# Ledger of designs, part 16: VH-VL binders against Peroxisomal protein 2

Target 1, 213 residues: Peroxisomal protein 2, of Schizosaccharomyces pombe (o74758)
Amino acid sequence: MTHNTMLQRFNGLLEPTHLYIVSVVAYSACNRPDKISGIAKEAMEHVGPSIYPKLREALVKSSPLVGFPRTINSLREMTTNIPPPFPDEFARAADADIDTGKRGKIYFEKTYGKVTQRVLRSMQSSSLDLANIALDYAYGKVLSFNEVVSPLETSLMIIAALVPQDVNPQLRGHLKGALNHGATKEQVMSARNIALEISKECGIQFKGDIETL
Short names: E, the ipSAE of ESMFold2; O, the ipSAE of OpenDDE; V2, 0.75 times the mean of E and O plus 0.25 times the DockQ between their complexes.

## First folded at step 8 (VH-VL; framework fv_cosibelimab)

Design j1 (from a4 with heavy chain A106Y I109Y; at its last look DockQ between E and O 0.88; V2 from the best seeds 0.00; counts 0 for: pae E 2.5 > 2)
Fold by OpenDDE, look of step 8:
Structure j1 (fold): chain C 213 residues (1-213), chain A 120 residues (1-120), chain B 112 residues (1-112)
Amino acid sequence: as target 1 above (213 residues)
Amino acid sequence: EVQLVQSGAEVKKPGSSVKVSCKASGGTFSDYAISWVRQAPGQGLEWMGVIIPIFGTANYAQKFQGRVTITADESTSTAYMELSSLRSEDTAVYYCARDLWFGEDYFDYWGQGTLVTVSS
Amino acid sequence: NFMLTQPHSVSESPGKTVTISCTRSSGSIADNYVQWYQQRPGSAPTTVIYEDNQRPSGVPDRFSGSIDSSSNSASLTISGLKTEDEADYYCQSYDSSNHEWVFGGGTKLTVL
């Protein structure tokens, strides 16, 4: 499905900016960096050049979920094919002066709401080290940063990152988590469905049904 | 359709052990947790513990800690609850229930129950 | 640790509305989601309300859940009572202090 077709299909359900964010992250998660630059170019044509930093940041934010190798490849592909004047920036420079751990905790709690303690317990049960790294680094340093990509957009991006990985337990949490960050059911489902379609396009095989709201 | 089918009724002597099975069908076994809940005759529901197959970990109610063991076999989509050192007070219907691990905190599907009778 | 307290029994005539309360002994009832399970005689429990006020598919809209922070209680309300509603009802919530699921004592609903 072309992005134009997706735009038509999800018109009124998902903003174009969000659609492109979801799309680039989904393809990245599918290890299809070859698709990223084309989507980015289309996004810039449709939305404007201002979307470029958002796409870049969305890919950056996806790194704890998608993995650094795939994310690096996606960003490389994007930056190689998109000429200046969109230089790379250290957007998180100011984070050096704040407690990102605290920020991450707040973001985590907002994401999971009343099930926060249960989710935390679950993570701790698997590995205390991983749980701490997830909170301090993934949520603290990466996901809770909202200067470029909003929490709502981040939630949609997370969904896009998780769907191709066929990780329903985590997806379940973040589908609802997106609602806690202000996404509508339609937005959440649109992000999910777009990611699912991209996954299928990329030949991803699923164990069964993908989690839904 | 999701179904949880439990093993049949058991009659046990005090001091013995019982192992109840719960086979899940109609869904992805590893995507969910299985909780065990028992109900003594004429009494309420009591949570015993939970197994999270994908993590291979089980959590137990403090009351049953050291006496209950919950396991799962992903290849057969079956969860097990073993209760040792049985007492007359352990006479109950034992239920397995699918536990939505992330996002939603409720048991959406239940087994039909397994009566375990402990008598001398 | 907390307990959930329910009335032992409630009764009402068909077509009427009945409410079953579930009071949390410590902590806030709003801190964790409350679920309600229906158990008809000789049957396994089934979920009628989850996450305080959500209905699973297949559960009629005459079933509703609510939370009252002032009384630290949850309530299950059944409107348009039917004979088939005669059952035991249990509230449930997660105790974050000990990471256990807690059930109320159950309420027997009799349809007169």
Scores: ipSAE 0.814, ipTM 0.918, lowest interface PAE 0.8, mean pLDDT 95
Fold by ESMFold2, look of step 8:
Structure j1 (fold): chain C 213 residues (1-213), chain A 120 residues (1-120), chain B 112 residues (1-112)
Amino acid sequence: as target 1 above (213 residues)
Amino acid sequence: EVQLVQSGAEVKKPGSSVKVSCKASGGTFSDYAISWVRQAPGQGLEWMGVIIPIFGTANYAQKFQGRVTITADESTSTAYMELSSLRSEDTAVYYCARDLWFGEDYFDYWGQGTLVTVSS
Amino acid sequence: NFMLTQPHSVSESPGKTVTISCTRSSGSIADNYVQWYQQRPGSAPTTVIYEDNQRPSGVPDRFSGSIDSSSNSASLTISGLKTEDEADYYCQSYDSSNHEWVFGGGTKLTVL
């Protein structure tokens, strides 16, 4: 079959680095860790070994969205089947001396722009504790860390994590948020469409149409 | 195509209550909030409150707190607004509107309106 | 809450351009998105501008929205005015402090 690589299958939709980030996170969200090592091997062949730390960080970054169990299995699949090209270090060790709460707040505000206060209020109305955890942990510790995966790349992986979960309200916010982090409309729509195609391959059943820009 | 279809006109006496329904179709009901807006004859639009159906959480404008109850039934894709202790100044057309409650800030579709007349 | 103040009425001839203002009484107009709704007599409102300056699908490009921070106002501009544009127009924005939607008082557009 002529479409057996991700690059051939999704030719021209995203640059290769973005394609591989979106792909591994989408399969992880679909609970298909068995797909991860093949994609990572293809990514290293096409982009080079420097993509391996990016794929690992994208999967780590996806954990508040995908859930720790699926993320653990996806990372284990990649690590077990591919010799890491660089030493694994605690990427966030430097965070010990910075205000990650402030970093997370700035990231949250850039993601949501003028709708920031309404989004925050909506989370608070569901649970004050959850809203605090989202701001301090998900945004502060996880999503706003940019040393390995950029804000643009983070936004594309968030889209890839959310599409398989069929959560249009949250997806809607992050489609717009990706633009705020410098993605083009074309990049956003490509990430969405790749994740949607992967979701359909994995047998995900959607309640209705998936949100768009 | 998205549609919001509201229940028919009602005539009520002061001191009673009214419950207006808003049936949504053409989308996934749990993905959107439903806001309620009223318009007295010859007057402007006034926001009353919102329901987020997936959570069952309602928020009300301060002016209506204690008199309005907004609910939703996911199984029928229907939101309800109940206004109690009716007064003559509650005579109005009551609209439901689809509210993009997370990540965006506007109403994209409106119901046709329900006239509620409060008279002795 | 802050208030959104609109002129009570405006009128203009077919083919001309009209601008309807929406002035915010406290806080900055630029801090929250502004929407514009059209309501023809006997009909429900419909969205003609959202997120300051965006048009929903099907709304002609002669409708435009803008924000002016110096006057603390939003504007709806309708060029190439048609008789079918005769309607009431409402601006709307979110009150972040009180967590409520706020509508302007409305503007009756008469096309002579």
Scores: ipSAE 0.556, ipTM 0.828, lowest interface PAE 2.5, mean pLDDT 92
ESMFold2 (binder alone), look of step 8: mean pLDDT 90; pTM 0.923

Design j2 (from j1 with heavy chain V50Y; at its last look DockQ between E and O 0.84; V2 from the best seeds 0.00; counts 0 for: pae E 2.9 > 2)
Fold by ESMFold2, look of step 8:
Structure j2 (fold): chain C 213 residues (1-213), chain A 120 residues (1-120), chain B 112 residues (1-112)
Amino acid sequence: as target 1 above (213 residues)
Amino acid sequence: EVQLVQSGAEVKKPGSSVKVSCKASGGTFSDYAISWVRQAPGQGLEWMGYIIPIFGTANYAQKFQGRVTITADESTSTAYMELSSLRSEDTAVYYCARDLWFGEDYFDYWGQGTLVTVSS
Amino acid sequence: NFMLTQPHSVSESPGKTVTISCTRSSGSIADNYVQWYQQRPGSAPTTVIYEDNQRPSGVPDRFSGSIDSSSNSASLTISGLKTEDEADYYCQSYDSSNHEWVFGGGTKLTVL
């Protein structure tokens, strides 16, 4: 039976690498790990084996947003059905020798720009411990590592992870943050619209309209 | 259509308290903060505090700390501002405003205002 | 704690251009976004500029905002003045150190 490829379905909205990153993360956030291996296979056939580490890293990077259970299942589907074309190595090995807390702070400040202190204050008002974990772990260890997936690609991945979760306040920050990391308005809106279309396909129910740039 | 509808004008005695309501419609109440701003006759705008309903957290301007309490009821999409120990200089129009608290920093919609008159 | 200082009043003829200043007393004006609100007599304020220089939908392009770091100030510029622009205008910014919103003292614009 004939299937719509991601490239055919979303023709021209994003370059292929960005499309595949957004797609696998959106389906992972929707708890559809069954979709991941088909997309990864298409990505390798169209882009080549070099995309596989990027898809794996995008899913790993999504874990503070999507949660470990859905991320584990998505990665398991991909690795079970598509043998990795390269040995899996500890990508963050060099982080043992640097101050990832400082790297995370710089990344956080780049993301939020002039609203950084208000965002930090609101997180601290919810829980000082959560704010520290988000800054030190999510931003420090996970999101600010850019040797496999760039800051721009990371921002598109974050949008894809957040749209299905119906969290407009956090989405607002990252739509703007993607611009700060070098995405064009068109790239940001494409990532959002692709993730929204995937969310609708997956039956996600939203409280209202999804934030836009 | 986003609307913020406030309770009606009030006349209060010195030393008493007032509680002004702000009912939000059009949009998801928990996605936004509600700020309170007052304006004494012939004077400028003065920020009093805000609440972020999803976190249940309120923050108050230092000037009003100890006299103002801001709360929200998500089930009715209503925010409240209570000012205690009223004095004549608390006579003002009190506004609520929708505050985009995460990722952006501005007020996009304002309530119609509630005149509170403090007189003996 | 910083203050935002605005001229008390400005006036200009219809069709002309006016600029309203907003000077920050300490810290950098560029550290936090500046908003501008319009308030007509008897009405609630409405937003005319947000995030330094952005216009909400429905605000004419003759309204513009700018930041000047050297004078530590923001400006609201209104070109092609119309009589309907007669109002009070307030700048606003966030005080990150004290976690408070700060409004300028307001500027009465008279179109004559």
Scores: ipSAE 0.471, ipTM 0.803, lowest interface PAE 2.9, mean pLDDT 92
Fold by OpenDDE, look of step 8:
Structure j2 (fold): chain C 213 residues (1-213), chain A 120 residues (1-120), chain B 112 residues (1-112)
Amino acid sequence: as target 1 above (213 residues)
Amino acid sequence: EVQLVQSGAEVKKPGSSVKVSCKASGGTFSDYAISWVRQAPGQGLEWMGYIIPIFGTANYAQKFQGRVTITADESTSTAYMELSSLRSEDTAVYYCARDLWFGEDYFDYWGQGTLVTVSS
Amino acid sequence: NFMLTQPHSVSESPGKTVTISCTRSSGSIADNYVQWYQQRPGSAPTTVIYEDNQRPSGVPDRFSGSIDSSSNSASLTISGLKTEDEADYYCQSYDSSNHEWVFGGGTKLTVL
């Protein structure tokens, strides 16, 4: 499915910027960096050059979920084949002066709401080290940074990253988490469905039904 | 449709052990937690513990710690609850329930229950 | 640790509205989601309300849940009471202090 077709299909449900964010992250998660440049070009043509840093940041933010290797390949593909309209800047330079751990905790709590403690315990029960790294690094340094990609957009991106991985437990949490960050049900489902379609296009095999709202 | 089907009624002597099974169908067994809840005759519901099959880890209520063992077999989509050192007060209907961990915090599906009678 | 306290029994005539309360003994009732389960005689429990006020598919809109922070209680309201609603109802919530699920003592609803 072309993105134009997806835009038409999800018109009014998901704005173009979000659609492209979801799409590039979904393809990245599917380990299809070859699809990234075309989508990015289309995004820039449709939305404008200002979408480029958002796509870049969305891929960066997806790295704790998708993995660094796939993310690196996706970013390489995008930056190699598309002249960046803006210089690459260290957007998180100011984070050196703040408590990112605290920021991450706040973001985590907002994401999971009333189930925060249960989710946290589950993570801790698996590995204290992993739980701490997830909070301090993934949520603290990466996901909670909102200067380029908003929390809402981040939530949609997270959904796009998780769907191809066939990880329903985590997806379940973040589908609802997206609502806590201001996404509508339609936006959440659109992100989910787009990611699912891309997954299928990429030949991803699922164990069963993919989690839904 | 998701279904939880439990093993049949048990009659046990004090001091013995009982193992109840709960077979899940119609869903992804490993993506959910299975909780065990019991109900003594004429009494309320009491949570005993749960297992997350994909993790293979179980958590228990403090009251049952050391006496209860919850396990899961992903290949058969079956959870088990074993209660040892049975007492008369352990006489109850034991339910398994699917627990939507990481998302919605409720038991969305229940087994039909298994009566365990402990008598001398 | 907290307990959830429910009235032992409530009764009402068909077509009327009944409310069952669930009071949390410590902490805030709003800190964790409250669920309600229906258990008809001789049957397993079924979920009628989850996450304070959400209805599962198949549960009629006659069933509603609410939270009252001032009284530190949750409530299950059943409007247009039907004979089939006669059952025991249990509230439930997660105790983050000890990481256990807590049930209320249950309320027997009799439809007169």
Scores: ipSAE 0.787, ipTM 0.912, lowest interface PAE 0.8, mean pLDDT 95
ESMFold2 (binder alone), look of step 8: mean pLDDT 90; pTM 0.919

Design j3 (from j1 with heavy chain N59Y; at its last look DockQ between E and O 0.83; V2 from the best seeds 0.00; counts 0 for: pae E 2.9 > 2)
Fold by ESMFold2, look of step 8:
Structure j3 (fold): chain C 213 residues (1-213), chain A 120 residues (1-120), chain B 112 residues (1-112)
Amino acid sequence: as target 1 above (213 residues)
Amino acid sequence: EVQLVQSGAEVKKPGSSVKVSCKASGGTFSDYAISWVRQAPGQGLEWMGVIIPIFGTAYYAQKFQGRVTITADESTSTAYMELSSLRSEDTAVYYCARDLWFGEDYFDYWGQGTLVTVSS
Amino acid sequence: NFMLTQPHSVSESPGKTVTISCTRSSGSIADNYVQWYQQRPGSAPTTVIYEDNQRPSGVPDRFSGSIDSSSNSASLTISGLKTEDEADYYCQSYDSSNHEWVFGGGTKLTVL
């Protein structure tokens, strides 16, 4: 009667660091914070304690996608059950000296390329205010920060956050956006497939097939 | 297995309206936009407008603003295009097309077309 | 507001190569993706090139697309012409200023 490790379960699909980032975010998005500490312990044993701040940042970065309540619970599970090997610092403290609005715009345009204006108009059609908040806050302050989790790793994290939410239009953009941030097709599809398998385990009900490249 | 099946041909008088339907199958209707394109006899393709069904948001080519209304009914997976104040030059084949609006920029499936003839 | 201008017709023999141009009247052709659609008589259009130079599954590699910023144009090139390629061809691009899809006027390809 065993519970196979994430590394054994998804052997060879992603590099271990990417696997653990995708896994913690997928379970967080599924509202399974109870899974986070076990995965974080496995990650530290296999990769070393330096992965802990990456997992913390991946969860923090996921908050505009997953939502603050689930993110808070996931971070609490991690910190309550694992003594942090590094002090918790305000990672974005230096952003006070940075034009995060411009950083976010550049990141947004890198993600969407030539379809940027169509995507922006789609968000604006929902709400002008929401579109500005998404650009300035989600992209500007959160997603475009790359000091701890790289743009490639961020793209895989975004896929992991979106798959459980059954939001194919947004997922479609980010599957392609991950390629634009340097992920290979194989990395993108692996992140998507891992998140889908985790979603099915967690009982997520989908309206139809989940988007692919 | 995606299909777009349109309503049948119509003959209309000038000044009236026409409403063409486009029923989608083989996918999740709210995941895509539906664009409408027309083609007058012997002429090229002309984009009319688009609806994003999950938002219920439509926008239209400036040429048709005020005369065209594009709607969707998610429960039946059907988009509609209504063109009012019809004129002889509105005689055309009207196509619906699945418009990929996140991450990709083309129409991947087209309906079979609906001939609308406007004649006195 | 821009227009996409295509030659009205082109013709070429089987086995040869043809290029169909699509010139943008204002703004840069490179700012927005260009698509190409094939329409055979009596049929709805189908995509042969998307995102400037990508082919959908099932479109043979003898179809290619390119962008030339210096002439502000896109091109569809069909090599190894076959009689089945006889059709109307339309380019398409997005007008970001007016938020509209724009089609070219169409080119009738005749394979002699």
Scores: ipSAE 0.498, ipTM 0.802, lowest interface PAE 2.9, mean pLDDT 91
Fold by OpenDDE, look of step 8:
Structure j3 (fold): chain C 213 residues (1-213), chain A 120 residues (1-120), chain B 112 residues (1-112)
Amino acid sequence: as target 1 above (213 residues)
Amino acid sequence: EVQLVQSGAEVKKPGSSVKVSCKASGGTFSDYAISWVRQAPGQGLEWMGVIIPIFGTAYYAQKFQGRVTITADESTSTAYMELSSLRSEDTAVYYCARDLWFGEDYFDYWGQGTLVTVSS
Amino acid sequence: NFMLTQPHSVSESPGKTVTISCTRSSGSIADNYVQWYQQRPGSAPTTVIYEDNQRPSGVPDRFSGSIDSSSNSASLTISGLKTEDEADYYCQSYDSSNHEWVFGGGTKLTVL
């Protein structure tokens, strides 16, 4: 499915900016960096150059979920094939002066809401180190940063990152989490469905049904 | 359709052990948690513990800690609850229930229950 | 840790509305989700309300859940009562202090 087709299909359900964010992250998660440049070009043509930093940041934010290698490849393809309309800046420079761990905790709690403690316990039970790294780094330094990509957009991006990985437990949490960050059910499902379509396009095999709201 | 099918009724002597099985179908077993809940005759529901196959971890109610063991076999999509040092007070219907764990906090499907009778 | 207290029994005529309360002994009822399970005689429990006020598929809209922070209680409301609604109802919530699931004592609903 072309992105134009996706835009038509999800018109009114997901705004174009979010659609492109979801798309680039989904393809990245599928290890299809070859698709990123075309999507980014289309995004810039449709939405404008201002979407470029959002796409870049979305890919950056996806790195704890998708993995650094795939993310690096995606960003490389994007930046080498598309002249960036804006200089690359260290957007998180100001984070040096704040407690990102605290920010991450707040973000985590908002994401999981009333099931926060249960989720946290589960993470801790598997590995205390991993749990702490997830909170301090993934949530603290990466996901909770909202200067370029909003929490809502971040939630949609997370969904896009998780669907191709066929990780229903985590996806289930973040589908609900997206609602907690202000996404509508339609937006959440649209992100999910777009990611699913892209996954299928990329030949991803699933164990079973993909989690839904 | 999701179903939880439990093993049949058991009659046990005090001091013995019982192992009840719960076979899940209609979904991806490893994506969910299985809780065990018992109900003594004429009494209410009591949570005993939970297993999360994807993590390979089980948690237990303090009341049953040391006597209950919950396990899972992913290859057969079956959860097990073993209760040792059985007492007459352990006579109850034992239920398995599926928990969505990460996204939602409730038991969405229940087994049909297994009656365990402990008598001398 | 906390306990959930329910009335032992409630009764009402068909077509009427009945409410079953579930009071949390400590902490806030709003801190964790409350679920309601229906158990008909001789049957396994089934979920009728989850996450305070959500209905699973197949559960009629006659069933509703609510939270009242002022009384630190949850409520299950059944409108248009039917004979088939006669059952025991249990509330449940997660206790984050000891990481256990807590059930109320159950309420026997009799349809007169």
Scores: ipSAE 0.827, ipTM 0.920, lowest interface PAE 0.8, mean pLDDT 95
ESMFold2 (binder alone), look of step 8: mean pLDDT 91; pTM 0.926

